# Designs tried in a protein design chat: VH-VL binders against Counting factor-associated protein A (cfaA). Part 19

Target 1, 212 residues: Counting factor-associated protein A (cfaA), of Dictyostelium discoideum (Social amoeba) (q54z64)
Amino acid sequence: QFISIQKYDFSGNCKNSSDSASSFEASSESAAICMQNDLLSGIVTNEGVCLIFNEVPTTFIISTKGDYIVRSIYDINDNNCQGGIIENKAIEIDECFVECADDYHGSTYLFSTETSLNYPSNTFMEISYNGECDGQWKTSFNYLQYYIVNKCNVAHEIETHTFSVGCNSTSSWVSEYAGEVCTVEPTVTTSYPIVDNCGDLDNSNFIDYCNI
Short names: E, the ipSAE of ESMFold2; O, the ipSAE of ESMFold2 at other seeds; V2, 0.75 times the mean of E and O plus 0.25 times the DockQ between their complexes.

## First folded at step 4 (VH-VL; framework fv_libivirumab)

Design S8 (at its last look DockQ between E and O 0.79; V2 from the best seeds 0.00; counts 0 for: pae E 2.5 > 2)
Fold by ESMFold2 at other seeds, look of step 5:
Structure S8 (fold): chain C 212 residues (1-212), chain A 120 residues (1-120), chain B 112 residues (1-112)
Amino acid sequence: as target 1 above (212 residues)
Amino acid sequence: QVQLVESGGGVVRPGRSLRLSCAASGFTFSNYAINWVRQAPGKGLEWVAIIWYDGSNKYYRDSVKGRFTISRDDSKNTLYLQMNSLRTEDTAVYYCAKGGYYYGKGFDYWGLGTTVTVSS
Amino acid sequence: DIVMTQSPLSLSVTPGEPASISCRSSQSLLHRNGYTYLDWYLQKPGHSPQLLIYLGSYRASGVPDRFSGSGSGTEYTLKISRVEAEDVGVYYCMQALQTPLTFGQGTKLEIK
């Protein structure tokens, strides 16, 4: 089984009024909605794989009875998740929820389990793997991260800035915008070639893939 | 207390070799990426190399690639830098620093450094 | 390689007054995950470097709140709201987005 983590446009509210920068809250009081048209990005992972979620090393395991997902959080610099667990969180399967940055900003998530590998079309994908890279990564991957092409995202550090992801068969790019909506001409666009890093002695094994 | 202690610096002539060590304590060494960063006398900081926790992912600045080799021995909690074909421009204080790239807290702990002098 | 350029290369500040140090990158440090991979370090005279700011704006543990980082795209700023005598040293920005990791050339801060 695979664990699917989908990130959507913010669809609720974070009624935590405060004059101070409070701790990030994982729960919400809103009726969160996870509509397919609002999907921004996602992760598909095997159980127990060390990956970075919200900038912290994290593992996800399906509970023994299969009724929730355990998120284990590690030290921010523990890149292989072999140190002590800082915190465990139980995550409800198939329940849309909001994690808040402030009273009006957050991310909406849906965690699910799947028996087969699924990912949307019109995505730029980064795939972590250990095996053959040419046509066989689907049987040997650790996790994959996908980004819906041409969707407007809010940058984490600056609420008034947005970005979008694009790709074609030879390159990917990130376009940045100064406003809250990605309709104004980008302030900067950064392009990257799509390259195969399989077998490089000095690299982690990753594949970039434009699924258009 | 997290500690990083560099050793193995010295004075050598150009073309010779030197091996630096960085002894780590106060944290689980095998879980972390470790870097070498150097500083020539009166100059700024210059990143040299990184080795990831798995020991297989190694990256170097171009000016040392092919001459320097980073390695780690997790059983001894020790990072190494093998420096071959030394040049006068390699003269610097060499620091080890704990941290990765792409994410994390940056280089949150640094050693005191060890001095390498390459002169005729 | 991502080139990091600092300005000014030195400044002299009266205690209690603000200071501002700029850093420019040759390409954006924003990753498609939405985070900006820029660090700030201080090297006090006779000491090893110490981390001040990571991910553009997050203060490292034990760093006073008079230090703040900001910026996006290719332009970044470290601000010190009220300079104290202990803030003397050389400040470096570093990009942590990709190897080779690269520092700016440094900004020396002196007390008048």
Scores: ipSAE 0.466, ipTM 0.768, lowest interface PAE 2.4, mean pLDDT 83
Fold by ESMFold2, look of step 5:
Structure S8 (fold): chain C 212 residues (1-212), chain A 120 residues (1-120), chain B 112 residues (1-112)
Amino acid sequence: as target 1 above (212 residues)
Amino acid sequence: QVQLVESGGGVVRPGRSLRLSCAASGFTFSNYAINWVRQAPGKGLEWVAIIWYDGSNKYYRDSVKGRFTISRDDSKNTLYLQMNSLRTEDTAVYYCAKGGYYYGKGFDYWGLGTTVTVSS
Amino acid sequence: DIVMTQSPLSLSVTPGEPASISCRSSQSLLHRNGYTYLDWYLQKPGHSPQLLIYLGSYRASGVPDRFSGSGSGTEYTLKISRVEAEDVGVYYCMQALQTPLTFGQGTKLEIK
């Protein structure tokens, strides 16, 4: 089984959970809705793979009954997920939830499990895999990260601007915008070549793929 | 207590070789990427090379690529920099620094540095 | 290579007064994952560098809250709300978006 992690436009409420009563009035179904038209990006991963999620090393495993996912969080510089677990979180499968940065800012996620490898069209994809460079990554991949092309995203931590991702057969790019929406001209666009970087003693195996 | 101790610096003539070591303690060395960063006398900081936690990924700045080799021995908690074909421009204090790139978590611990002088 | 350009290169500040240091990158440091890969380091006289700020605005452990980072696109700022005598040294920005990792030229902060 694969674990699918989908990130959506923020639709939650991140008010303080203090018993002094600010947050209970804000809990509603509409605050945590994961509509497919609001999908921004996602991850498809195997169980137990060490990956970076929200800038911390993280593993995900499916519970023994298959009814929730365990997110294990490691030390921020433990790139191998072997230095000990700082925190475990149980994540309900197929239920939208928010992860908060502050009282008014966060991200909306949907975690699910899949029996076959699936990912959306119109994406730029980054794939991590093991083994030889024979182009058969689907049977040996660790995880893949995808970004919906031409979707407006809000930048983390410096949230005075937005961005979108694009790609074609030779390059990918990130376009930045000054405002809270991506409807005006970008202020800057940065292009990157499509990477097919097979690891050796100096590098790991990665493939970029523009899935349009 | 995290500690990084560089050694192996010295004075050498151009074209010669040196091997730097960085001894690590106070953390599980095998879990972390480690870097070499250098600083020429009176100049700013310059990143030299990185090696990932398992040794599978190594990256170098262009001016040292092909001359310098970064390596690690996790059984000894030690990072190495083999510097061949040294040039006067390689004269600097060399620091080892703990942390990764791409993941953006910063170099949270640095050694005290070891001085390499390449002069004719 | 991403070129990092700092301004000013030297700064004299009266203790207790604010200071501001700018860093400009030759390309955006915003990754498609939504994070901005900029660090700030301080090198005090005779010492190794120390991390102040990572990912644009996160303070490293033990760094006083008088230090803050901000910015967007290709322009970033480190602010010190009240300069203390111990803040003397050279400040460097560094991009951590891609190899080769690159530093700015440094900004020397002095007490007037």
Scores: ipSAE 0.463, ipTM 0.771, lowest interface PAE 2.5, mean pLDDT 83
Fold by ESMFold2-Fast, scan of step 4:
Structure S8 (fold): chain C 212 residues (1-212), chain A 120 residues (1-120), chain B 112 residues (1-112)
Amino acid sequence: as target 1 above (212 residues)
Amino acid sequence: QVQLVESGGGVVRPGRSLRLSCAASGFTFSNYAINWVRQAPGKGLEWVAIIWYDGSNKYYRDSVKGRFTISRDDSKNTLYLQMNSLRTEDTAVYYCAKGGYYYGKGFDYWGLGTTVTVSS
Amino acid sequence: DIVMTQSPLSLSVTPGEPASISCRSSQSLLHRNGYTYLDWYLQKPGHSPQLLIYLGSYRASGVPDRFSGSGSGTEYTLKISRVEAEDVGVYYCMQALQTPLTFGQGTKLEIK
């Protein structure tokens, strides 16, 4: 069984959120909404994998317990998730919730379980292998992280600015925009080569995949 | 109680070798990437090398590639920098620094440094 | 390599007054995960560097509220709202987006 973490656009506010040391929950009583057209990015992972995918910069391990997914939260520099647990948070499966970085910036998340591997099209994907790096990443991956291409994202910064992700068979890129909208020309675009063979980087166990 | 203690510095002639050590305590050493950062007398900070938490990834600045080797012994909670073919421009205080890179929260702890002087 | 440029290289501040230090990168430090891989460090005279700000705007543990980081794209700022005597030293920005990791030249802060 796989765990799916989906990040959706959040246009509300996070005013009156918890302190910065913990994962934030919005104080708003309005229901969180996870609309497919607002999907920005996500992770598909096995249980027990040390992940970084939060509005608050931490690392975590996820496991399932009954109707809940449990996030064990660690210091952001603990990339092995074997130090002290800062916090355990229970998340209801298939229930949208808001996680806030500060009073003004947050995202809507949906955690779910899947019996088979499922990921969306029109994505740039980064795939971490669990075993040998061969053509069978779908049966051997540790986790994969995807970003929906051409969707406007809010950067995790005090001053608001936005970005979008794109890719083709040879490159991926991040285009940045002044302010809260991605409808004007980008102020800067940064390109990166697609790493499509394990061994191209020193760690020899991840690849990029442009799924368009 | 987190501590990083560097040792192994000294005065050597160009072309010689030194091995620096960084003894770590107060945290789970095997969970963190560790860096070497140097500072020449009266100059700014210059990153030298990083080793990933599991030892799988090692990266170096270009000027030390092929001459310096970063390694770790998790059973001893110790980081090493083997410095071969030393040059006068390698003269600096060498710090080990915990963390930072690929989703890190910077170098949250630094040692006190060990001095390397390469002179003719 | 990503080049980091700081300005000013030196400034003198009256105690209690604000200070501002700029850092410019030769390319954007924003990752597609939405975080900006920029750190700020302070090196007090005779001491090792210490972390002030990480990921652009997050304050390190124990760092007073008077320190803040901001910026976007290639332009970043460290602000000290009310400078105190203990803030004297050299401030460095560093990019952690890609190897080699690179520091700015440093900005020396002195009290008038």
Scores: ipSAE 0.723, ipTM 0.850, lowest interface PAE 1.0, mean pLDDT 85
ESMFold2 (binder alone), look of step 5: mean pLDDT 92; pTM 0.953

Design S9
Fold by ESMFold2-Fast, scan of step 4:
Structure S9 (fold): chain C 212 residues (1-212), chain A 119 residues (1-119), chain B 112 residues (1-112)
Amino acid sequence: as target 1 above (212 residues)
Amino acid sequence: QVQLVESGGGVVRPGRSLRLSCAASGFTFSNYAINWVRQAPGKGLEWVAIIWYDGSNKYYRDSVKGRFTISRDDSKNTLYLQMNSLRTEDTAVYYCAKGYSYGRYFDYWGLGTTVTVSS
Amino acid sequence: DIVMTQSPLSLSVTPGEPASISCRSSQSLLHRNGYTYLDWYLQKPGHSPQLLIYLGSYRASGVPDRFSGSGSGTEYTLKISRVEAEDVGVYYCMQALQTPLTFGQGTKLEIK
């Protein structure tokens, strides 16, 4: 069984936020409401894997209990999830919830379960291996994170600006745009080589895959 | 209370070796990535090496690759830097700095240990 | 390697006045996850460095709200709204986006 975390675009008003704090605000909206918005990125993981949720700075392990996905939250600096659990937060499976950076910028998240591995096309993917990589990532991965190419994202809490992700067989890139919408011409584009070396002790635990 | 205590510095001639230690307390050592950062007399900060929380990933500054080896012993809550083939340009105060793997931000630093490489 | 350049190299401020320190990177520090991997550190005379700001704009625990970080693309700023005597020291920016991690050359802040 896999757990899927999906980040969707959000353009509503968020409640008053503190300058540097993140918050979780559950909504009782169904998955179908989230899916009316653009999918921006996501994670697919096995149960029991220690994750760092980059969209809201936290470290957690995910498990399932009845109709809920439970995040066991650890100190934000705990990369191994072997310290004490700070909090257990439950989210109903297939329900949307909103995370706000300020009064105008936020994202919607959907937590779901899948019996088979499922991930979208037109994505740049980072695939994590726990230990040795066997060259067949679909049966040996720890978790994978994907970013939808050519979709506008809002940068977190530094300045009001936006970005998009792109890739091809040899490179990935981030293009940045001034202001709240992605204009035709980016102000900065930064490129990175695709990392596909797997099994090297100095370069594992991640490989990149452009799924176009 | 989080504390990092470096030791093992000293005065050596070029080509010799030293092993630095960083003893950690006040947090679960095995859960965190740890860095070595150095500062030459009167100069700025220079990152040297990082070791991942589980010891699986190690990264180095180019000028020390093949000469320095970072390692950890989680049973002793201790980080090491084995420094071989030392050069005069390695003269510095060496700091142990606790990282955050999410961003590798250095939230706690030790007081440093001094390494002097001179002929 | 990502090169970090700070300006000015030194500044003197009257107590209670604002101070601003700039940091420029040779490439953008924005990650695909939407965070900017830039830190600010202060090294007081005779002390180890201490973290002030991480991920571009987040204050470290115990750091007064008179310190703020901002910026985008390749240009970043640390601002002190009202400088106090305890703020003297050398300020460093650092990129944490990729290895090798790299520091700026430092900015020395003194009280007039």
Scores: ipSAE 0.505, ipTM 0.756, lowest interface PAE 1.9, mean pLDDT 81

## First folded at step 5 (VH-VL; framework fv_libivirumab)

Design S10f (from S10 with light chain L30F; at its last look DockQ between E and O 0.65; V2 from the best seeds 0.00; counts 0 for: pae O 2.7 > 2)
Fold by ESMFold2, look of step 5:
Order: sequence, then structure tokens, then C-alpha cells
Structure S10f (fold): chain C 212 residues (1-212), chain A 119 residues (1-119), chain B 112 residues (1-112)
Amino acid sequence: as target 1 above (212 residues)
Amino acid sequence: QVQLVESGGGVVRPGRSLRLSCAASGFTFSNYAINWVRQAPGKGLEWVAIIWYDGSNKYYRDSVKGRFTISRDDSKNTLYLQMNSLRTEDTAVYYCAKGGYWRYYFDYWGLGTTVTVSS
Amino acid sequence: DIVMTQSPLSLSVTPGEPASISCRSSQSLFHRNGYTYLDWYLQKPGHSPQLLIYLGSYRASGVPDRFSGSGSGTEYTLKISRVEAEDVGVYYCMQALQTPLTFGQGTKLEIK
């Protein structure tokens, strides 16, 4: 089984949320409520894999009863998840949760489990995987992160700005915008080559994939 | 409480070697990337090198590649910087700093040790 | 390599008045994960640097709320709403997006 984490555009209210900037438990609603909004990005991961989630090293496992996911949070510099666990959180499967940037802004997440690997089209993907670099990452991957191409996202800052992700066969890019909408001209666009690194100096076995 | 203490600085002639040490306490040393950052007299801060938590990856600024070697001994909670073929441009206070490349901040710094390279 | 340029290189401020320090990068420090990889450090006279701001706008533990960070594109700002005598020192921005990690030249803040 795989753990799927989908980030949707914000649909809720963050007033009176406990520790709104870091809270994963602000509210819980049925999956249908999240899915009224645009899917922006997501993660598909195996259990127990160490990855960076919301800027902290994190592992996810499915409970023994299969009814919730345990998120374990580690020290911010513990990128191998071998240090002390700072906090454990139980996350209800197939329930919609919010993460707040401020009282009125945030993102919503849907955590689910899947028996097969599933990820959307029209995405830029970053994949971490083990083993030989032969292009067959799908069954040997640790986790993948995907970003829906040309969808407007709100940045994680106190100052309002937005961004979108794009890609083609040779490049990916990030376009930044000055307001809460991506309809104005971008203020900055930064481009990156599509990379396939296997055992390179960064010690990350990873591949970029433009799935369009 | 986190503490980083550098030692091994001194005055040497160009072409000589020095080894700096950074003794760490108050955290699980083996879990963290550690950096060397230097500051020439009257100048700003300059990143020198990083070593990953497991010693698997080491990165250096271009001007020290091939001359400096960063290493760690997790059993002694100690970071090292072996500095060979020293140049006058290497004259600086050298700090060790907890955190690194994957991490977006250096939350703890040592007091620094002074290296002077002159004829 | 990402070049970081600070302005001004020095400033004198009357206690209780605001101060503003700019940092410009040769490329955006924004990552597609939604964060900006810019830190601010203060080095007081005779001391090691201390972290003030990380990820562009987050205050480090124990840093007073009179310090704030912001920025867009390739330009970033540290603001001190009310300068106090203890704020004297050299302020550095640093990009934490990629190696080699790079600092600005520093801005020396003095009290008038």
C-alpha cells in the first residue's frame, strides 16, 4: 500500500485554530469537501520513508487497524529521521484537513491509502528511489512529489504572493506573482533543466519527470 | 544545551598545514550536518565546507577544494577541518555551525578559532 | 553561484526609530515547495553570528517581534521597527537554496 497526500486549494476558515501556522488538525471534513477545490500538488510515499513535509523531516505509517495514518515529526535538521521524534499525530484517512498560513488563508490536505501507484497527468514530478538507475523507478521509489502544471499556489510567507509550476521535456520552471492571483504577469520566472541523477554528488538517487 | 567549541588555530607560513577541531555537545551529533564558516579580518562571512550527518557527502567552496578536508568522528562528537597548502587568503576566524545545505538556517555557532597565514 | 548584495553597507539609527536593510540575490531564492530560502544573521561586536530570520520571514526562537523579514523576486528586506541599543552589530543575509552557501557583504548598524 501507498500513502497519498493531496494538497487542495484552501476552502476553510482558520480562526480559532490551535497553532494555526503549524497545526495539522485544524478541522476534519469528508473528502468530498476538499475535492470541491482544485488539486494543487501531492505526495505518494511508502510507509516509514523519511521525507520533508511542510519543511520538517517526517515519516508516515498506516495504523495497524488501517484506520489512520501516523505522522512522526523529527528535528528540522534530522533528514534521516533517526533522531528523536518531536511529535506524533494521528491523521484520519479520507478526511479533509486544513493547514493555516494565517486566520483566513491556508491549504487543505487529503490523506488516503492506495493499493496501486496513482498520480495525476499534467504534473512536474520529483522522484526519490533506490537501486539501479535504469528508468524503472515505479516499484523501487521511496516517494514522489508532484505539482500540477499551471495551477496557482499560495506561498508560505507572511507577505502575499503566489506561484505556478511548469515543465516540458527539457526544463521545469517556477513563476512567481505579486498577489493572491496568478493572472498578472509573473515578477520572476526561474528555469531548471530536467535532471536524471543516479548516485551523483548530492547523494540523492532522483529523477525529474514532466508528465504532460 | 547546544555547544560548539573550536580549537587548533594558529600562525603558520604559506604552504603549511593546520587541523581545526570542533567539539560538540548538547545534541545528538551524529544526526546533523555541520559546517565550517570563516571570516577574514574586517571582512564578512564566507561558507567553507559542509559534511553530512553520516559523512557520506562533503561539499567545499571552490577556493579550498583539494586543499581542505572536512571530516567527523561521531564517537568523539568532533568535527575536523584539515587545511593543507595554506595561503594568505585563508587567514580568518573559523567557526563551526550546526545545520547545513538541506537546512535553511544555522541555529548554533561556535566561538571561532583564529588562523593566520603569513610570511 | 548565487551572489548576495546588501544595501546599505552601514547605517546610523536613533534609538526608537525604524531601520531597513536590503538584500538582493542574483537569482530567485524561491523554491517550488512554496518557501523562500533566505536567512538573516546578526553578529554583535566580539561575538559569533546569531540567527534572526529564516525562510525569508520566520523569526528564530527568542528574537523580538520588532524584527521582521520580507521579500519578493530577488529583493529581500530586514526591518527593525524600533531600534534598541542592543541591536548594534553587523547584519548578514544568506541564501540557503544551494551550495555554495553565500552571504551578503554585511550591514553595520550603529546607534547615533
Scores: ipSAE 0.468, ipTM 0.765, lowest interface PAE 2.3, mean pLDDT 83
Fold by ESMFold2 at other seeds, look of step 5:
Structure S10f (fold): chain C 212 residues (1-212), chain A 119 residues (1-119), chain B 112 residues (1-112)
Amino acid sequence: as target 1 above (212 residues)
Amino acid sequence: QVQLVESGGGVVRPGRSLRLSCAASGFTFSNYAINWVRQAPGKGLEWVAIIWYDGSNKYYRDSVKGRFTISRDDSKNTLYLQMNSLRTEDTAVYYCAKGGYWRYYFDYWGLGTTVTVSS
Amino acid sequence: DIVMTQSPLSLSVTPGEPASISCRSSQSLFHRNGYTYLDWYLQKPGHSPQLLIYLGSYRASGVPDRFSGSGSGTEYTLKISRVEAEDVGVYYCMQALQTPLTFGQGTKLEIK
């Protein structure tokens, strides 16, 4: 079973949740804001896989009854999640919520579980997988991260700018824009080749994929 | 209480070898990528090499590639830098610096050990 | 390789006055995950470097609020709102986006 983490365009109000800033206790009236057309990016992962979520080493597991996801947070420098857990947080499955950075800024998430591997079209994807470095990632993947192509995103917390992601069969790119709206003219566009990288030990492999 | 202590520096002639050590304590050494950073006398900081937590993924600056080998022994909580075919431009204070490959900021640094390569 | 260029290379400041140090990168340090991979370090006289700012603007633990980082694209700034005697040393920016990791040349801060 897979855990799906979807990040949506923020449209809620963090003002009435400021005493719980940076927590999952944001107002319940924001839960319905997770409309498909507002989807920006996401992660699909197996249980117990160590990954970086919001710049913090994290694992996710599905609760014994299957009604919650447990987010376990590790020390910021514990890049393989082998140290002690410093915090556990319960996350409601299929319940849209807002995580606030301050009174005016936040992120909107939906966590779900699925029995088969699903991810949207029109995405740039980065996939982590184990085993033979042969590009057959779907049956051995650890997690994948995807970004909806040509959607406007707000950069993290402290910087006033926006960005969008694009790709084709040979390249991906990030376009940066001044201010809070992606205008027609990016200030910087940075391009990268589509890569297929293999690890030597621990069978850690990474592949880029432009899914249209 | 995180500590990194370098040793093994000294004065050598060009073409010779030295082996630097960095003893780590106060954190789970096997969880982290560790770096070597150097500083020539009166000059700025220069990244030298990184070894991942798995011990196999290693990266070097071009000027030392093929001459220097980074390694780790997790059972001894110790990072090593084997420096062969030393050149006068390798003269520097060598620091070990704790960080992860996924996060490149160096939150803890050793005190450094001095390597002098002179004719 | 990403080239980091600092200016000024030295500055002399009267205690209590502000200071500003610039860092320019040869390419953007912004990643598609939404973060900017630029760090600042201070090396005090006779000491090893210490982290001041990471991810462009986040203060490391124990760093006073008078230090702030900002910037976007290829231009970054470290500001000290009110310089104190303990701030003397050499300041380095470093890009943390890709290997090889690269530092600026350093900016020596002195008290007048």
Scores: ipSAE 0.411, ipTM 0.742, lowest interface PAE 2.7, mean pLDDT 83
ESMFold2 (binder alone), look of step 5: mean pLDDT 92; pTM 0.950

Design S13f (from S13 with light chain L30F; at its last look DockQ between E and O 0.61; V2 from the best seeds 0.60)
Fold by ESMFold2, look of step 5:
Structure S13f (fold): chain C 212 residues (1-212), chain A 121 residues (1-121), chain B 112 residues (1-112)
Amino acid sequence: as target 1 above (212 residues)
Amino acid sequence: QVQLVESGGGVVRPGRSLRLSCAASGFTFSNYAINWVRQAPGKGLEWVAIIWYDGSNKYYRDSVKGRFTISRDDSKNTLYLQMNSLRTEDTAVYYCAKGGYDFWRGYFDYWGLGTTVTVSS
Amino acid sequence: DIVMTQSPLSLSVTPGEPASISCRSSQSLFHRNGYTYLDWYLQKPGHSPQLLIYLGSYRASGVPDRFSGSGSGTEYTLKISRVEAEDVGVYYCMQALQTPLTFGQGTKLEIK
């Protein structure tokens, strides 16, 4: 089984906010709340894989009966997930999960499990996989991250701005916009070649894929 | 308390070799990417190399690629920089710096005191 | 390689007054994951560098809130709202988006 994490556009408030030292407050809602908004990006991962989620080392494990997901959070400096777990959270499968930064800012996620590998079309994908460096990642991947092409995202807390992701068979790009919406003209567009980064000094296999 | 201690610096002639060591303590060394950063006399900071926690992902600045080799021995909590074919331009204080939450990205939260390498005839 | 350009290269500030240091990159430091990969470091006289700001605006542990980082795209700023004597040293920006990691030239801050 695979774990699917879908990130949706967030435009509400964090009604379950309370006094907390944490910058995030969480609540679970029906999946319909997530699905009222646009899908922006996501992750498909095998369970127990150490990955960086919101810049914090994290593992996800499906419960023994398959009815919830355990998110284990590690210290920010523990990129190997071998140190002590600082927090475990139980996440309801197929329910909309809201993670709050403050009363009016947060992210919305839908966590699910799947028996086969699924990912949406019209995406730019970054894939980590093991084994032979031959581009045959589907049977041996560790995790993949995907970004829906031409969808407006809100950037993290450096200033008010938004961004969108695009790609074609030879390149990907990120367009940045001033303000709360992706306007007609980006302020900056940065392009990258599509990479297959598996031959550099015995590095792990990483491949970019424009799925359109 | 996190601590990084460099050693192995010295004065050598061009074309010779030195091996720098960085002894780590106060954190789980095997979980982190570690970097070498240098500073020539009176100059700014210059990144040299990074090694990822798994030891096989290594990246170098172009001017040292092929001459320097970064490595780690997790059983000894020690980072190394093997410096071959040294040039006068390699003269600098060499720092080891602990990489934060990504194997090739910044967040150098702890630095050693540095060890001085002087390459001259 | 991403070139980082700092300005000014030196500045003198009266204690208690604000200071502002600019850093420009040759390309955007914004990653598609929604974060900006820029660090700020301070090297005090006779000491190793220390991390002040990461991901453009987040303060490292123990850094007072008179330090703030801002900017986007290719333009970034470190501000000190009220300079104190302990703030003397050389400030470096560093891009952390891709290898080779690269620093600005440094900005020397002195007390008038």
Scores: ipSAE 0.540, ipTM 0.784, lowest interface PAE 1.9, mean pLDDT 83
Fold by ESMFold2 at other seeds, look of step 5:
Parts: sequence; structure tokens; C-alpha cells
Structure S13f (fold): chain C 212 residues (1-212), chain A 121 residues (1-121), chain B 112 residues (1-112)
Amino acid sequence: as target 1 above (212 residues)
Amino acid sequence: QVQLVESGGGVVRPGRSLRLSCAASGFTFSNYAINWVRQAPGKGLEWVAIIWYDGSNKYYRDSVKGRFTISRDDSKNTLYLQMNSLRTEDTAVYYCAKGGYDFWRGYFDYWGLGTTVTVSS
Amino acid sequence: DIVMTQSPLSLSVTPGEPASISCRSSQSLFHRNGYTYLDWYLQKPGHSPQLLIYLGSYRASGVPDRFSGSGSGTEYTLKISRVEAEDVGVYYCMQALQTPLTFGQGTKLEIK
């Protein structure tokens, strides 16, 4: 089985959290609540793979009964998830999970398990895979991270600004906007070539893919 | 508790070599990228090199490429900087710093006390 | 290489008053994952540098609430809401988006 993590646009309110905690006791709601908002990005991963989630080294494992996903959090500089686990968080499958950053900002996630590899169209994807560096990533992938192209996202926590991700067959780019919507001309656009890197880290291969 | 201790600094003439060591304790050394950062007398901080946890991926600032080699011995919890063809502009305090590229390109949360390298005619 | 430029290079502050230090990058430090890859470090006199702020605005563990980071595009600011004697030293911004990692020139903060 694969673990699918979908990040949706946040429309909730994190006010009235006296501790400014990243989660609420009553944040476990039906998947339909998450899916009323736009899908922004996501991850598809195998169990136990070390990856970065919200800039913290993390592994995900499906619980013994299959009813929870366990996120294990490692030190921010633990490059291969081999240090002691700092914290475990149990995440209910097919429930809306809200992670609050402050009173007005947060992220909404839907965690699920899947028997086959699924990912949306109209995405820029970053894929980690093993084995021969031949571009045949689907048979040996570790995880993939996708970003819905041309979708307005709110940046994390530094201040209110927005961004969108775009790509074509040769390039990807990030456009930043000054306001809370992406309808004004971007303040800056940064472009990157599409990469296909062999064995760069832990002999894993990395490939970008513009899936449009 | 996390500790980083540099050694191997000294006074040398231009063109000579020195080998710096950074002894690490209080954390699982093999899980982390480690950096060398230097500071010339009365000057600011200057990043020198990084080595990833896997030991194979290394990056250097341009002014030291081909002259300096970063390495690690995880069995000894020790980071090294082999400095060849030293120049007067390499005169600095050299710090080792824990953290960096791989899953996170910064967040240098622990620094050593530094070791002084003086290159003079 | 990403060039980091700090201003002012020197700052004298009366204890208890606010201080502000600016950092400008030659290109955006924003990544498609939604984070800005900028760190702030303080080097107190006679000491090694210490991490204050990471990812533009997050305080490192043990750093007082009077320190805050902000910024967008290529302009970033470190603010100290109420300067204390222990805040004396040189402040550096560092871009953490790509190698080679690069620091600003430093801003020396002194008590007046």
C-alpha cells in the first residue's frame, strides 16, 4: 500500500487556541470537509521512507490495524531519519486534519492509503526512485511530491503572500504575489530547469516531471 | 549534550598545508551534514564547505576548490578539512557547524569554538 | 551565487528601544514548498555564532520572543522589540536556499 497525503487550501479559523497549537482536538472530520477546498499539493510515499514533511525529517507508517497513519518526527537536521524519534503523531485515515500555524493560518491535510499509485493531472512532480537511472521511475519509486500547476497557494507563516507553481517540458517556475490572491502580476518569478539527476543522494535518482 | 571541538590550527607559510579536525559528541554524527565556516580577523562569516551525511556529496566555495578537501570519519565522529596550497587570505578562525543541505540547507544549530589558522610570510 | 547585503552595517541602540536590521538577496529565497530559506545568526563578542531565526520567521529553541523575522521577495528584516545588553554582537543573515551558502556582511549592534 501507498500513503497519500493531500494538502488543501485552508478555510478554517485557528483563533481561540490559547496555546497557538498546531492541531485542534476536534480537527478530525470527514474527507468531504477537506475536499470542499482546492487541492494544492501532495505526497505519495511508501511506508518507512525518510522524507521532508513541513521541513522536518519524517517517516510515515500505517498502523498495525490499518486505521491510523503514524508520523514519526526527527531532528530538523537528521538527514536520513536514523536518530531517535522526537515525536510520534497518530493521524486518522480519511479524516480532515488541520495543522495551525497561528490564529489565522494553517494547513488542511487528508491522509489516505491506496493500493495503486495515483496522482492528479496538471502537476509539477518531483520523484525519488531507486535502481538504474533510466527514467523508469514508476517501478521503483520511493516517494513523489506534486504541486498543482497554476493554483494559488498561501506561503508559510513569514507574512501574507501567495505563490503559484507552473511548468512545461523544459522548465518549472514559482511566481510570488504580494497579496492574498494570485490575480495581480507576480512580484517575482523564479525559473528552474527540469532535472534528471542520477544517484545524487543515497544512490536515489531524482526526476522532475511536468504532468500536464 | 552536543559538542563540537576543532583542532589542528596553527601558523604556517603560504603554500603549505594544514589539516583541521572537528571532534563531535552528544549526537549521532553519521546522521548529519557538517560544515566548515571561517572568519578572517575583524571580518564576517564565510561558508567554506559542506559534507553530507553520506560522505560522498561535498560542496565548496569557489576560492577553496581544488585546494581544500572536506571529509568525515563516522567511526571516530570526526570531521576533517585538509587545506593545501594555503594563501594569506585563508587566515581565519575556522568553525565546524552542524546541519545543512540534504533535507534542510541551513539551520546551523551547533557550532564549535573554532581553531585559528594564520598564513603569513 | 546568491549575494546577501545587510544594512545598516553598524547600529547603536539605547537599551529598551527597538532595533531593525535589513537583509537583501540578489534573488528570491522562496521555494515552491512555501518556505523562505533565510537564517539569522548572532555572534556575541568572543563567542561562536548562534542561530536565532530560520526559514525567515521561525525562532530557534531558547531564543526570546523579542526577536522576530519577516520579509518577502528579496527583502528581509530582523527586529528586536526591546534591546537588552545581552543582544550586543554582530548579526548575520544567511541564505539557505542553495550552495554555496552565503552570509551577509554582518551588522554590529552596540549599546549606546
Scores: ipSAE 0.654, ipTM 0.845, lowest interface PAE 1.4, mean pLDDT 85
ESMFold2 (binder alone), look of step 5: mean pLDDT 93; pTM 0.956

